# VHH binders against F-box protein At2g23160, part 28

Target 1, 307 residues: F-box protein At2g23160, of Arabidopsis thaliana (Mouse-ear cress) (q1ks79)
Amino acid sequence: MNSSSPISIDLIAEILSRVPSKSVARFRCVSKPWASMIRRPYFTELFLTRSSPKPCILFATVADGVWSFFSLPQYPYEKSSSASVAASAKFHVKFPPNNMRIGHNSDRRYFSYGYTSGLIYLYGDSSDDRSVICNPYTGEYAILPYLQRYRKTYSFLVFEPIEKQFKILFMAYLSGDRDHKILTVGTGNMKWRTIRCSLRYEIVSEGVSINGVLYYLGETSAWDNKDYDLKYDYAIVCFDIRSEKFIFFEIERFCRLINYKGKLAVIYFEDDVNYQSCLYRKKNYVEPDAINKLNVWVLEDVEKQEW
Key: E = the ipSAE of ESMFold2; O = the ipSAE of OpenDDE; V2 = 0.75 times the mean of E and O plus 0.25 times the DockQ between their complexes.

## First folded at step 14 (VHH; framework vhh_brivekimig_d4)

Design x4 (from r1 with N102L; at its last look DockQ between E and O 0.01; V2 from the best seeds 0.00; counts 0 for: pae O 10.9 > 2, grease 26.4 > 24.2, SAP .7 > .668, placed apart)
Fold by ESMFold2, look of step 14:
Structure x4 (fold): chain B 307 residues (1-307), chain A 121 residues (1-121)
Amino acid sequence: as target 1 above (307 residues)
Amino acid sequence: EVQLVESGGGVVQPGGSLRLSCAASGFTFSSYSMNWVRQAPGKGPEWVSYISGYGDSTLYADSVKGRFTISRDNSKNTLYLQMNSLRPEDTALYYCAKPEWLYKGTYFDLSSQGTLVTVSS
């Protein structure tokens, strides 16, 4: 029996190194069942990195845990042909080196990656895998200190603009343990420090960093948050990167977070809230008024929660 | 405190060889990719070579390819640069460098003493 090789499953990551004021920043992992991921109830925009007078795009491909980082010039229109991309793409680095293992997983609770300010963070999904930070342009990297694995985790790479430090926030949702970890990327021995966040939730969005504050959406319905009188199932979590303190405010619905002109914007569609009711719509019939209602709210002052 | 101490420089004739060493302390040496960087008198820094944390991947500047060999001994926390077929243009102060991630980038701190290599007849 001639075992033909199946088509290799490629993970393609799009890396946005610049976030304009009206952009959705998303660090994503895509696979050949790409269509199922595109049907998720939120939107995505790809934005361009400019590192010279000539525009360029930074992107990555992932195959079998090996990341390859590229730049290509911006064209008037985007071609989807891989042959056209290969003809103009400038390769930077392949990561990791041959003998290092970095696991990967399409489930963000077991594998995380983050990008900010030209630095990549990769968090693997097994105890034998190492977490790393890497410059995607040069291949310079460091293996991070051991971090205890938890079943439900999410990690963020963030930049603190006043102290000018990178930090990695590791959020653990382990029952009976509210302790999360933070690592300051520094010049000496890096050590994970315990950090407290009393509110418990599942992280259900990418992180957005704006002016030294990391924002993300938490879904709180599966946890006992007795110390809070929660009215809704969602909270926008605000992490001040410098002070390392958490603030949150409740929000009624699943939503997307973007940086809008240096302020947090909250975006949702009617179908994000009523996805089950939207399933009665079939391909040959679409009710114009039931779907596609876009709602946008902009947080003017996070301390006062002014919208 | 991170400390990198270079040694092994000296005066050598063209075509000669030197082996530079760099003793590292204050960080987990095997967890970092490492580099050699050199600075000729009156000129800016020039990247010379890179080695991965496990030592299994190396890169070289075109100006030294085939003549220089980077290596490391993680049990001794030591980085090496074997320099063969030295030329007068290799004359420089040589630094070993650990990547740093400050100020929205990757940088090398060249504040150590370095080790001077002089190639002259």
Scores: ipSAE 0.391, ipTM 0.797, lowest interface PAE 3.1, mean pLDDT 68
Fold by OpenDDE, look of step 14:
Structure x4 (fold): chain B 307 residues (1-307), chain A 121 residues (1-121)
Amino acid sequence: as target 1 above (307 residues)
Amino acid sequence: EVQLVESGGGVVQPGGSLRLSCAASGFTFSSYSMNWVRQAPGKGPEWVSYISGYGDSTLYADSVKGRFTISRDNSKNTLYLQMNSLRPEDTALYYCAKPEWLYKGTYFDLSSQGTLVTVSS
């Protein structure tokens, strides 16, 4: 009597995806079909999606080239009562291991970092100029192939969500005829590839990755961009991570780039006082003035450049 | 290495004029916007003026607007600040600053010696 379980395997998967992993292991013993289902990649993905860690803030401290990673759970702002639940930060791991050191520099041109999709990229101001990706929760890491770069270069860790690949984009030094370099992170022989960028610019913002596109602001002024009839001093650089192509949008003024509900948004300060907010990296800094008015524009269509 | 050398400072009477210069080296000057920043005695640094790489765009602090003019000669790798109608409040050490991008935003390296402007009767 093949007692056909009245519950579909799909529904069982859904239910099991919501139980603790220890329980899932026990449920393997319930039936052969269950065991088979639990071993399927689909279930693993489903389980991971459902077990997605509560949104947390990752903190990193660095001392003498050793990094300590912590996380703080973000509780949904339920307006509930005043109890300042002092959430204690959870320590995860010190990094790097084996007496390796990754020095921190306040100048991003000498120190690059990125966090996306659970991985941290570190390129430190160390004597050995090592680029490393690591899991800040487990301490697992990979050393990336050496790339000789000029001292003042930017790099980005990006994630392609469709192919589920991590890539590292190293920016060329502006004074040179050098193209950007890109590395796809994988289990095989990782190699740096050259990517041509036709527009010359100085990076003047952090990168924002949205749906497989990396956005950052470039200052295009004073560069020989003969191929472009540029009207303004700034451009938003759009890097499609999958195709590894660049698109450029001119913008009139300095702005901040943000992810607004899955779309790129730019924030303009009415007083155009971006330079008043400049800080000195070591000795003296100019304090930013209070921003009284903000203008926010959301990019609705990247191809049409519609805001 | 980026080097910025300011000059042209001095003592002037109220209502007087000075022209500051900044000699830049160690980078492609025309590729970068430049700024003047000043620090008065006992006060924090104050942004004064901005000029784009090609010089087609300029910005001024309200405190100096209409009195100061920023300019540049890319062929000479030199930044200028024409200061007219000087006031005692303009007394400060003046720095030439190239903007640098960091994770926190734009930064100025004010490690240069600067040039002192003193406006006094």
Scores: ipSAE 0.000, ipTM 0.231, lowest interface PAE 10.9, mean pLDDT 80
ESMFold2 (binder alone), look of step 14: mean pLDDT 82; pTM 0.832

Design x5 (from r1 with G105S; at its last look DockQ between E and O 0.25; V2 from the best seeds 0.00; counts 0 for: pae E 2.6 > 2)
Fold by OpenDDE, look of step 14:
Structure x5 (fold): chain B 307 residues (1-307), chain A 121 residues (1-121)
Amino acid sequence: as target 1 above (307 residues)
Amino acid sequence: EVQLVESGGGVVQPGGSLRLSCAASGFTFSSYSMNWVRQAPGKGPEWVSYISGYGDSTLYADSVKGRFTISRDNSKNTLYLQMNSLRPEDTALYYCAKPEWNYKSTYFDLSSQGTLVTVSS
């Protein structure tokens, strides 16, 4: 009696994509067709898309080069009205392991970290320090190939959403003397590749990744950019993660970059200070009258540079 | 290409011991944490044990704590699992697993052949 399941395989996939992973594992035993479906890449993708972890905030403490990763749920479980749900942070893992050192530095030119799509990137503060990617929840990690640093440099962890690849962009010193390096995180031997950047600039912002493009602010005034007729001292650098190409937008003055509803937005403050200056500010320094006027511009078209 | 080849499985009586090996190639072995994962017949995969790249840190599932020992020899690109006091519930296909990253997650590729451990009286 071929008990034709009254439920289509597609519907079953939809249902199973919404159940806990432990339950999915159990459902493999229901039938051969179910087992086969669950093993398909389509289901994996569906499951990952649907099982979007409850939005949690990941945070870390750092002591003597050891990171402790914690998470807090963003949405309080609607438990009943009265009990002050003291959101207790959940400890996950300490990283790195005991025999590994990743030096921490307050200057991001010596130390870099990034979190994207569940992956942590750590770049140490010494030339001999390792670059590492890790899962902050489980402690799984990989050491990246050694790359010689020349003085102060920035690096970014980025995710390409179409090809579903992680990449590490390692900036050349002062972004002009040498070519940038890029590494694709993969299953095999990872290798650094060289990427040419024609514009010389100093990075003066954090990176913002939006829909496969990395944005950051560069200061161009200190560099001889003979190939460019630059009118201003700053440029937004757009790095297409998939094509690994750079596009530059000149801007008149220092600004902050943000993701606004999936688009790049720039924020101008009347009394805004350089990002680098902010990094060295003492914890107790409050700028007087810091926000008199706020201007926000949203980039509507990257190719046309329309704001 | 990443290759993981498991060996050392077999049939053993309850209370017996086995030592599993995994030969790794196609990547810098010492640069990665490694794991053992097992899959019993008709069940989903179960994480068994973790070891750091240099072997200084190890973790175990509660079900195997005190009985199993994970180790590695980086000079030989080999991962080991010493299994003592084996129980019928330990019967499974055992996989050596390197961490991988995809969209918003880490995962273990269990596409290798694995090695079968059968614990039966």
Scores: ipSAE 0.105, ipTM 0.557, lowest interface PAE 2.0, mean pLDDT 82
Fold by ESMFold2, look of step 14:
Order: C-alpha cells, then sequence, then structure tokens
Structure x5 (fold): chain B 307 residues (1-307), chain A 121 residues (1-121)
C-alpha cells in the first residue's frame, strides 16, 4: 500500500480559505499551479460534516489515479496558531477498472456527491469512467453497474425524503435518445432502471433538490420538440424523485436556481439599458455590480406553476 | 441474488495456520471492496480486514495485524484470508462481507453460514 505523507497546515489553510466557516459547503478546487507545484494534486473536494459527534473537515485528493481521504478536526478560534498540523490519509484506493480520474475541465454540473449519510458519489468525465459510491471514513465502496456512455453526460445524487432513499439519476444526452437511467442506492445488487423524458434539452444548470423534487434548467433551442408548443428556449425541468416522473414549464431566459427557505427561487440579471445609460456614461468602463438588477421569483406551487 | 459462501475453517492448534475462502456470486465481485468479519462465542461482530476492488489497498484490525493476510482473485470471484500464528482468541465464526447501504449507514449483512475456526490445544 501507498504510505500517506503529512499535509501541512499551510496547504490545508489554503484549501479552507475558499470555504466559509460555520456552514456546510461542497466545493471542488482545481488549479494548474496547484497541480504542478504541490504534490501534483488534480483537485481537492471539501466536505464539511455536521452529523458527526464532533465536527470534522473531510477532504480528498487525487494524484496519479490514487484517491486519498483525510479527516481533520475543525479548529476553534482559540486554537488557531501558526504551528504545523500533520494529517495522515485514512486510506488510498484506485477504483477499478479504469483508475478513475477527474478531468481538470469538468463542469460542476457533471459531478454529484452526498455526505449527510457518510456517502460520496463520484463520476468521471469520460465514457470509460464508472460511477462510485464510497464511505470516505472506512473506504467501503462499490463501483456502480456498467452503463454505456457515448459522451459527457449529466448525473445527480438525489434524496427522496418520504421513503428515505438515495437515488442516482444518469442523463443520457444523445441525439434521438431520450432514455435515462436511475439507480436506487440500497441493499443487494444495485441495478440501473430505464426512465424516459420526452422533452429534449441540454442541461445548463446545477441541480437543486427541494422536498423530493429535483430542479434543473434545460436549454431546448437545439432540439426538435414538435410534441410541445414551445415559445421559449428554456425550461425548468422538475423531476419527482419518488415517482421518477418529469414535468417542465418554460421560462423566458437563462437563470440560476437556488433553494430559498424550502422553495425554488430563480435569479437572473436584467440588462436595463435605460438605467445603465444614465448611470454609466464612460467609454470602455463596465461596472458589473452597478448594471445588475436582481430579480427573484419564488415558485409557490410546482403543479400549478404559480410564482 | 447475492450469495457469499465461506469455507476453509476447522480446528487447529495455537500457532497454526488456516486459509479461509469465500465464493461470491450474484453481483459484480470486482466492483466492491470486501471484508472479513468474525464473531466469537458470546461476543458481537468484530471487523477483521478490508481489501479494495483491485486489491491495491488493505486494512487490518490491530488484533490480527501482521498475522493475517487478506487477498482476492477477481477472475474466480473469491476472497481469501490467510491466518498465521493463530491464537485461542481467534476462535470465531468468520464471515465474508460485502458493503451495503441504507439511509443511515454502511453496514454488512452477516446472514451467511460463515466458517468456524477453532483454535484449541
Amino acid sequence: as target 1 above (307 residues)
Amino acid sequence: EVQLVESGGGVVQPGGSLRLSCAASGFTFSSYSMNWVRQAPGKGPEWVSYISGYGDSTLYADSVKGRFTISRDNSKNTLYLQMNSLRPEDTALYYCAKPEWNYKSTYFDLSSQGTLVTVSS
């Protein structure tokens, strides 16, 4: 087995500077100077757990196909010092069969994970990569069943709160292919099941799961959707995690999706030429904060599409 | 239908050696990390050893470290435990274990027959 080396507090502090304290956050930090200079790490994932008896910082590194998982205690104010803290990896693993790697240019939309149950879901950005579920504290893992992939695809780890089930939705994005795959994480031999969404689109947002419904933004302009009388180029797709059914409603433009107090909110900036021309009469000067007017719409009822 | 069938147990003298085998079927063996778990008379289950899917990473309980060696042959869907320098404390029913998940935890289903190892002078 590979011996773990200590990670200095300076390296850990650099990683943590991108994560607010007192919050649960999931981040991927990938930097070319970082990958070239320090132990050649390709990325670092930060998982802050709040369900443990003691708060811990969980992170993983990938170097040369080897995953290394670390756990460190979160530092209180009075214990923060310049003294070095050594950390040893809890375990190292190469996931079969392809020594899974995370691409440096992968979109965050193609990466999904969960940590509330001590479960990490990982998938790669290549047709040869396979998805993995892993307990980052014990090293217990399973490579999910083979699923033929034709190009970069989308995948989501979702939680169904009524039956208390994790599911993995795998979206096959192929011309003319609308069959997607879903897997229930659980006991026995996990298997992919086929589900269908008749609307064709490209996924252009992260997924947001609220009260058993996964929401994401689909861009429909490049596809023939003759079965629908579409007026706009965008739709919010709503996936009911328990029933495994899709519905959608159109929206006028690209937006960001967030969970606001248990409801779906959409956020987008409008370019107000009237206000912008009055405020900014300088050549070649653009002040992004000054030209943005935040518009927030909150979905009150997903079935009625009331805002 | 997942099945794990342990074999190779028996009665040995202290200091002896024994090799356990576990035949796996009903799932893709190479896709899972695998474990040995034992249960001594009157005691709860005790984790013994772990091996990754490639066999490139292994872990051992402190009580067996240096004496036991876990291995696997993915071409035969078989997990092994080589036990050397056996002690009376190693007397237990030994189980091959595949990780399972529910909404609360990772756990092992120990419903197989197991294989009994008895170390007695």
Scores: ipSAE 0.404, ipTM 0.816, lowest interface PAE 2.6, mean pLDDT 67
ESMFold2 (binder alone), look of step 14: mean pLDDT 85; pTM 0.849

Design x6 (from r1 with Y107W; at its last look DockQ between E and O 0.37; V2 from the best seeds 0.00; counts 0 for: pae E 2.2 > 2)
Fold by OpenDDE, look of step 14:
Structure x6 (fold): chain B 307 residues (1-307), chain A 121 residues (1-121)
Amino acid sequence: as target 1 above (307 residues)
Amino acid sequence: EVQLVESGGGVVQPGGSLRLSCAASGFTFSSYSMNWVRQAPGKGPEWVSYISGYGDSTLYADSVKGRFTISRDNSKNTLYLQMNSLRPEDTALYYCAKPEWNYKGTWFDLSSQGTLVTVSS
C-alpha cells in the first residue's frame, strides 16, 4: 500500500525549512523520500534561506590592540534539562591582522567603535589614527582614507534605514572649529565629505541612533555661539543621517539619552553627573546613593520639538 | 574606478600547477584584505582564499588547503594564487575579489573577467 503522502515533497520541504535543524534531523527518519529530500542541496539552500539568522551575540576581547571576535547564539533551542548548557562561544577572527594596533581608550575622543548589521567600525588610539571597517566574522576589512585632525574626536557609525546605507560621522575637534566629516560606506573608493555644523559644543554623551537620526548631548557653555541665543548650557544634537543636517534642542540640564520604543527619551537624575566626568572615574568609584528622583521625557515630534 | 584584472589561467593536467595573478587599480591596495573566489560551471561562487592587507594573515577553504598559496605584492598592486596539485574539481573561473559592504553585509563583486583554470586529463 504505497501510502502516497497527501502532501507534496515541495510542501514538505517548505515546512521543514522552517523548523529547527534538530527537528529536521529527526524528520529524516520519517521516510526514505523525506530523507532524500533533506539531503538535497536545494533543501539545504532553502533551509539556510529560511533560517532567520539566529540572533547571535557578538562579543570581543581586546589585548594589546588586537580584537578577538566571538559569537553566541541568543536562543538556546532545547531547554535541555541539563544545567550547564555551556553555550560554547564560537571564535571567528582576530583583528587587525597586520600589526595594526587599535588601542582602547576610555575617552571616546581617542577611541570609537560601532557595530551594526555585521559591520564593525573602529577608530582607536593608534599611531596613525586610522579608521577601519571590518566584518568580524570573516576578517574582511578596509582602512578608510586618512583624515587629518588637530586632535582625536568623536566618531559614529550610523545606519540610514531608507536608503540602507552605512555612514561614518567624524566630528570636528570641539565641534565648531572645523567642519565635520562624513563617509558613506559603499562600493569603490570611499571618500570623506565635509558637513557643516553651526553650533559649537562638546559632546558629553554616547550617540543614540533611532530611525535614521543620530542623537547625542552637547555642552554649549564653553563656546561662543553668537549665532544662537542660547538659554541653557546643553543641547540635544539631532543629526539626520539621510539629509546630513543638524537640528538642535536646548535642554536645561545634563541628562541621559535612550531609545524608548523607537523614540528618543531623556532621563534626568537629581544628582546626575556629567558623562565625561564619569569616564574618568576610578573603577571602584561608587556613586553616592543620590538617585532620589527620576524624570523621563519622550520626544514625540522631532520637528516640532514636542515632548 | 576599481579595476581587477585576473591572469594566469589555462589548461593543466591533474597534479599540475598554475600561478594566478591579479592586477589591482583604482583603490589603495594595501588598505584592503583580498580574496580569491572561483565559480565552476553550473555552480555558485566558492570562496577560495583570504589574505590580509600586508599579507601576514591568510585563510583557505578546506578544499584547497595545503595545495594553494595566496600572496600579494603591495608595491605592484598585485595579488597571487599559487595552485599546486591541481584536481579536476578545481576547474573554474577564478576571480580576484575586493571586499565590499552594503546593508546585507560583506560581498564580492565578481564582475571582472576572471581567469579560467581547466584541469583535465
Scores: ipSAE 0.776, ipTM 0.917, lowest interface PAE 0.6, mean pLDDT 85
Fold by ESMFold2, look of step 14:
Structure x6 (fold): chain B 307 residues (1-307), chain A 121 residues (1-121)
Amino acid sequence: as target 1 above (307 residues)
Amino acid sequence: EVQLVESGGGVVQPGGSLRLSCAASGFTFSSYSMNWVRQAPGKGPEWVSYISGYGDSTLYADSVKGRFTISRDNSKNTLYLQMNSLRPEDTALYYCAKPEWNYKGTWFDLSSQGTLVTVSS
């Protein structure tokens, strides 16, 4: 198999100079430098953040579990020159410090960016890995209380806007320990608390938080959910961050969840034109040359499940 | 309840030395990076030094580099600042600082008493 060519920091900086400053995103680039002579794991995780009052883009390079955080200013009149942008990059910190291990693999769930640029949540997939919150600009950090993980798990850093609290929701993989956990980030002695979700599923999307509700997609067909009369293999799970309660509604197929102007939008492709609600439709037929259309559905009311 | 208690301040001549201590309680001390922050009369807070949770990484403000040494003893839940070659501009109220996170980002709670260092000829 062919290996990907390395992507230089200069090229990454050029790409980032073209991204709107309002975006909070993560990217992954995999680099195998010195590939024809020596191979070792190396990749670049990039995320964008809004910095106030001086806007800038935060990015990171990751090698063997060590993150190097950088920022670069957004130049309003900057020409798209990777050499000029890379020369302006400011190194902030290398994380973690020596003698600390944060496990990582290529899963996109290894870190979350909080409401501000001063909080990143990092966690590993090993039962002995430590989870950390840190400030990527200064290196200030806290190791979160130990949480035994049986296997691959999903976590979400979420923001509760009324009490203005960050929380970390840990969803256990249900082949073992069935207890899900939640932690309120802040002052004092942070502790994991047990919460329950009776619906069983595998999490198959990133989460999106909108107005105090975390949304993600769950795949339910491989789990014992006989107490529910489920018609489809997927459910959109809605977690009210303040009350810490789960609700869900079924959805016909795999989809992407995004925040569209303060509302949840569901995006999927289909093989034919669908004029009915996607929650209740089956495809009529598939033609070999049928045009796949991008469909966007916006949730109007979470409690009423109105679209 | 998180508690940070600074001590070891005093009056010293220029060129002298002083060692500050900070007793920590109410949290898992070794899980946090720790800092010293100072505030001179009539000025805003100034970051002085950083140490990682296990003590294996340190950072210093340029104004104190080479003269101050941060350390910690996790078995005693204590943070230290050894200050050598003190100058009049080092006169300040010194705080031991634990990072905190809220919706505005990372911040230091400087509501403790601190410990006063006065360097005068």
Scores: ipSAE 0.492, ipTM 0.846, lowest interface PAE 2.2, mean pLDDT 69
ESMFold2 (binder alone), look of step 14: mean pLDDT 86; pTM 0.854

## First folded at step 15 (VHH; framework vhh_brivekimig_d4)

Design ra1 (from r1 with F108Y; at its last look DockQ between E and O 0.41; V2 from the best seeds 0.00; counts 0 for: pae E 2.7 > 2)
Fold by OpenDDE, look of step 15:
Structure ra1 (fold): chain B 307 residues (1-307), chain A 121 residues (1-121)
Amino acid sequence: as target 1 above (307 residues)
Amino acid sequence: EVQLVESGGGVVQPGGSLRLSCAASGFTFSSYSMNWVRQAPGKGPEWVSYISGYGDSTLYADSVKGRFTISRDNSKNTLYLQMNSLRPEDTALYYCAKPEWNYKGTYYDLSSQGTLVTVSS
């Protein structure tokens, strides 16, 4: 009685190519045809192709302060028309736990997040005003020590590549004598440490981490910096993640910061507006004024400030 | 210093039950998810179970699902694993594991002594 499996051997191969190798080994015992198929070079190749770590896109949806993390395999979209392999998003976990809620906000002062090497940092309008780190795939998490905030402020997840450490930088609101805080993610009891920053500024850009240095744009005119002979309203802030020191260099105008081939680059328009205004325009579909000139400068030497 | 001390292991017959405990110190216990991980002789570590900080969420390996129950008492800084319907394949050193992070992702430090569970007829 040729129990013709209603499933084609090819389909079985496809299915098995997507299961863990240990499972494949077990499936050899299911039937002689399966065992034979699994031993075929074709299956080995298929399996290896499917088992190779494919770049995945991690994304999240937020509803009522609860985050759902998903991943999508990046299939090389070969233009071949037919296989609408509906890349089904894989659900991983809901976060945060413990009835905590972390509200998403477009204003970075109210909501910050970071993701690197499987670690997610979330700081925002939470029910208990806590920062959290988590693994979005497994649901592992740690609530960071409480940090009292006077106002909503910026925070960054950064990675130090030499020591291979994650750090979280919390930028205190500088209306008072408040110092910034930094936390090293590691073994043991994580603690906030105080970092002094002599320059006062409003953060007006996203952070860009390049080779162990965090870069972002500060608006220095927002605060009294009497100790500095500032010529311009903006400064690029360079935070050395390892040494935890700040370096500042002034810049004439508002600009966007990018990583260009491992170097900091700035992009600006002659009639550029501040970051918030840009976001507003984008959000509200306000047509940008005729941009006459786009400038791109690459920082060649940080110490010499050579562009 | 983070300390995790496992206890409750022993020798039990197949079908028997054990309850493991883990006393935690040196960190804010309720701020962390916790796990049980086991290592059988000659095998690599195997994740067994996960529990959220306040116990509102739990996960289990397929191999123990329906048989094991993870719980915690944050007031006592203690993690528990109720193991029912034990099988010989459950024989292992069991570790309580706090999540840690490095550049490779989340990992478990299994440097504690663990508690030995032996299931044998």
Scores: ipSAE 0.488, ipTM 0.783, lowest interface PAE 1.0, mean pLDDT 85
Fold by ESMFold2, look of step 15:
Structure ra1 (fold): chain B 307 residues (1-307), chain A 121 residues (1-121)
Amino acid sequence: as target 1 above (307 residues)
Amino acid sequence: EVQLVESGGGVVQPGGSLRLSCAASGFTFSSYSMNWVRQAPGKGPEWVSYISGYGDSTLYADSVKGRFTISRDNSKNTLYLQMNSLRPEDTALYYCAKPEWNYKGTYYDLSSQGTLVTVSS
């Protein structure tokens, strides 16, 4: 444990290459009008400007349903040697320590995660996996109450900033709207509560939380949403984390969602006209031949907030 | 509603033994990893030991390895710490700790009474 197993050099390089470089870029911020559409010049690459200090990178490897959490030194952006980067990774903990296993799946409909300072949420890809929250540095954890699994589902870890509560939103894909669930994290009385969202869609983006609102992209074409008179195949879904209410507005094309300076921004690429073309053109990946599937999380460098 | 009640502390000579107990209620005990934490007079809290939810994995601070043994009985919702070969520097108020999460991450709620261990002649 104090001597971590060597990590594949290709894997470390892939993880470091996925950390966004500091850059200057132009974006269009979106206000929250109902059913609005954005028409802007497209660009083929994304540059992000970050106002964060020098963050440490948290990452994990998974083998046989067991996760190993690592961090890289605060200044790992310069890659002078793959061997020296791998040797500097600090091992924290293997999780879970019992017979519970939490697999990873690149298809986000079967695997969900979330992170914040000291909290990782994991929802695994098999019927024997349990949803958990854990501290990736110490392995302290809690097993969440059971949820019956449906064919395709999505989960989000969200933070409500007024009451300072974490919640886990579970969106059922193949079911009625009464099968969507939410859980408030923190007490020994954790219980899934039913919430309603009458709009039907497949979730086709990561979630972005901004000022107490979770945003994500829904693809609506496969459902009969007659009550909403939809004109396009996509909607940006807005979930107010405190009130637990959904609203949405239509958008013409597949897009990516980001937080830009506290506002929701959308990004279009010509080659990503729809969700399927995005999946077809994805070329930046780690080969998992001898190493199990990999996922990466980013740490925020916030030590303690005086409140 | 969550309650953790520690007991088993007392005064003991150097080299002696004590067994601490912690009765848990108000949450699903077996779903949580648990810890012992201690606080010496005038010092901040110090982590002592960890046990997984089903008891299949344990960890110890270097200062107590080989002398202390953490265990749990999930049928009785009880956490234990067997302390052997006690030293004066083990003198502290001992707390059983359930992990909690807030906007600052994972923390220990040490609002319970604790149980005092004093190692002296």
Scores: ipSAE 0.398, ipTM 0.801, lowest interface PAE 2.7, mean pLDDT 68
ESMFold2 (binder alone), look of step 15: mean pLDDT 85; pTM 0.844

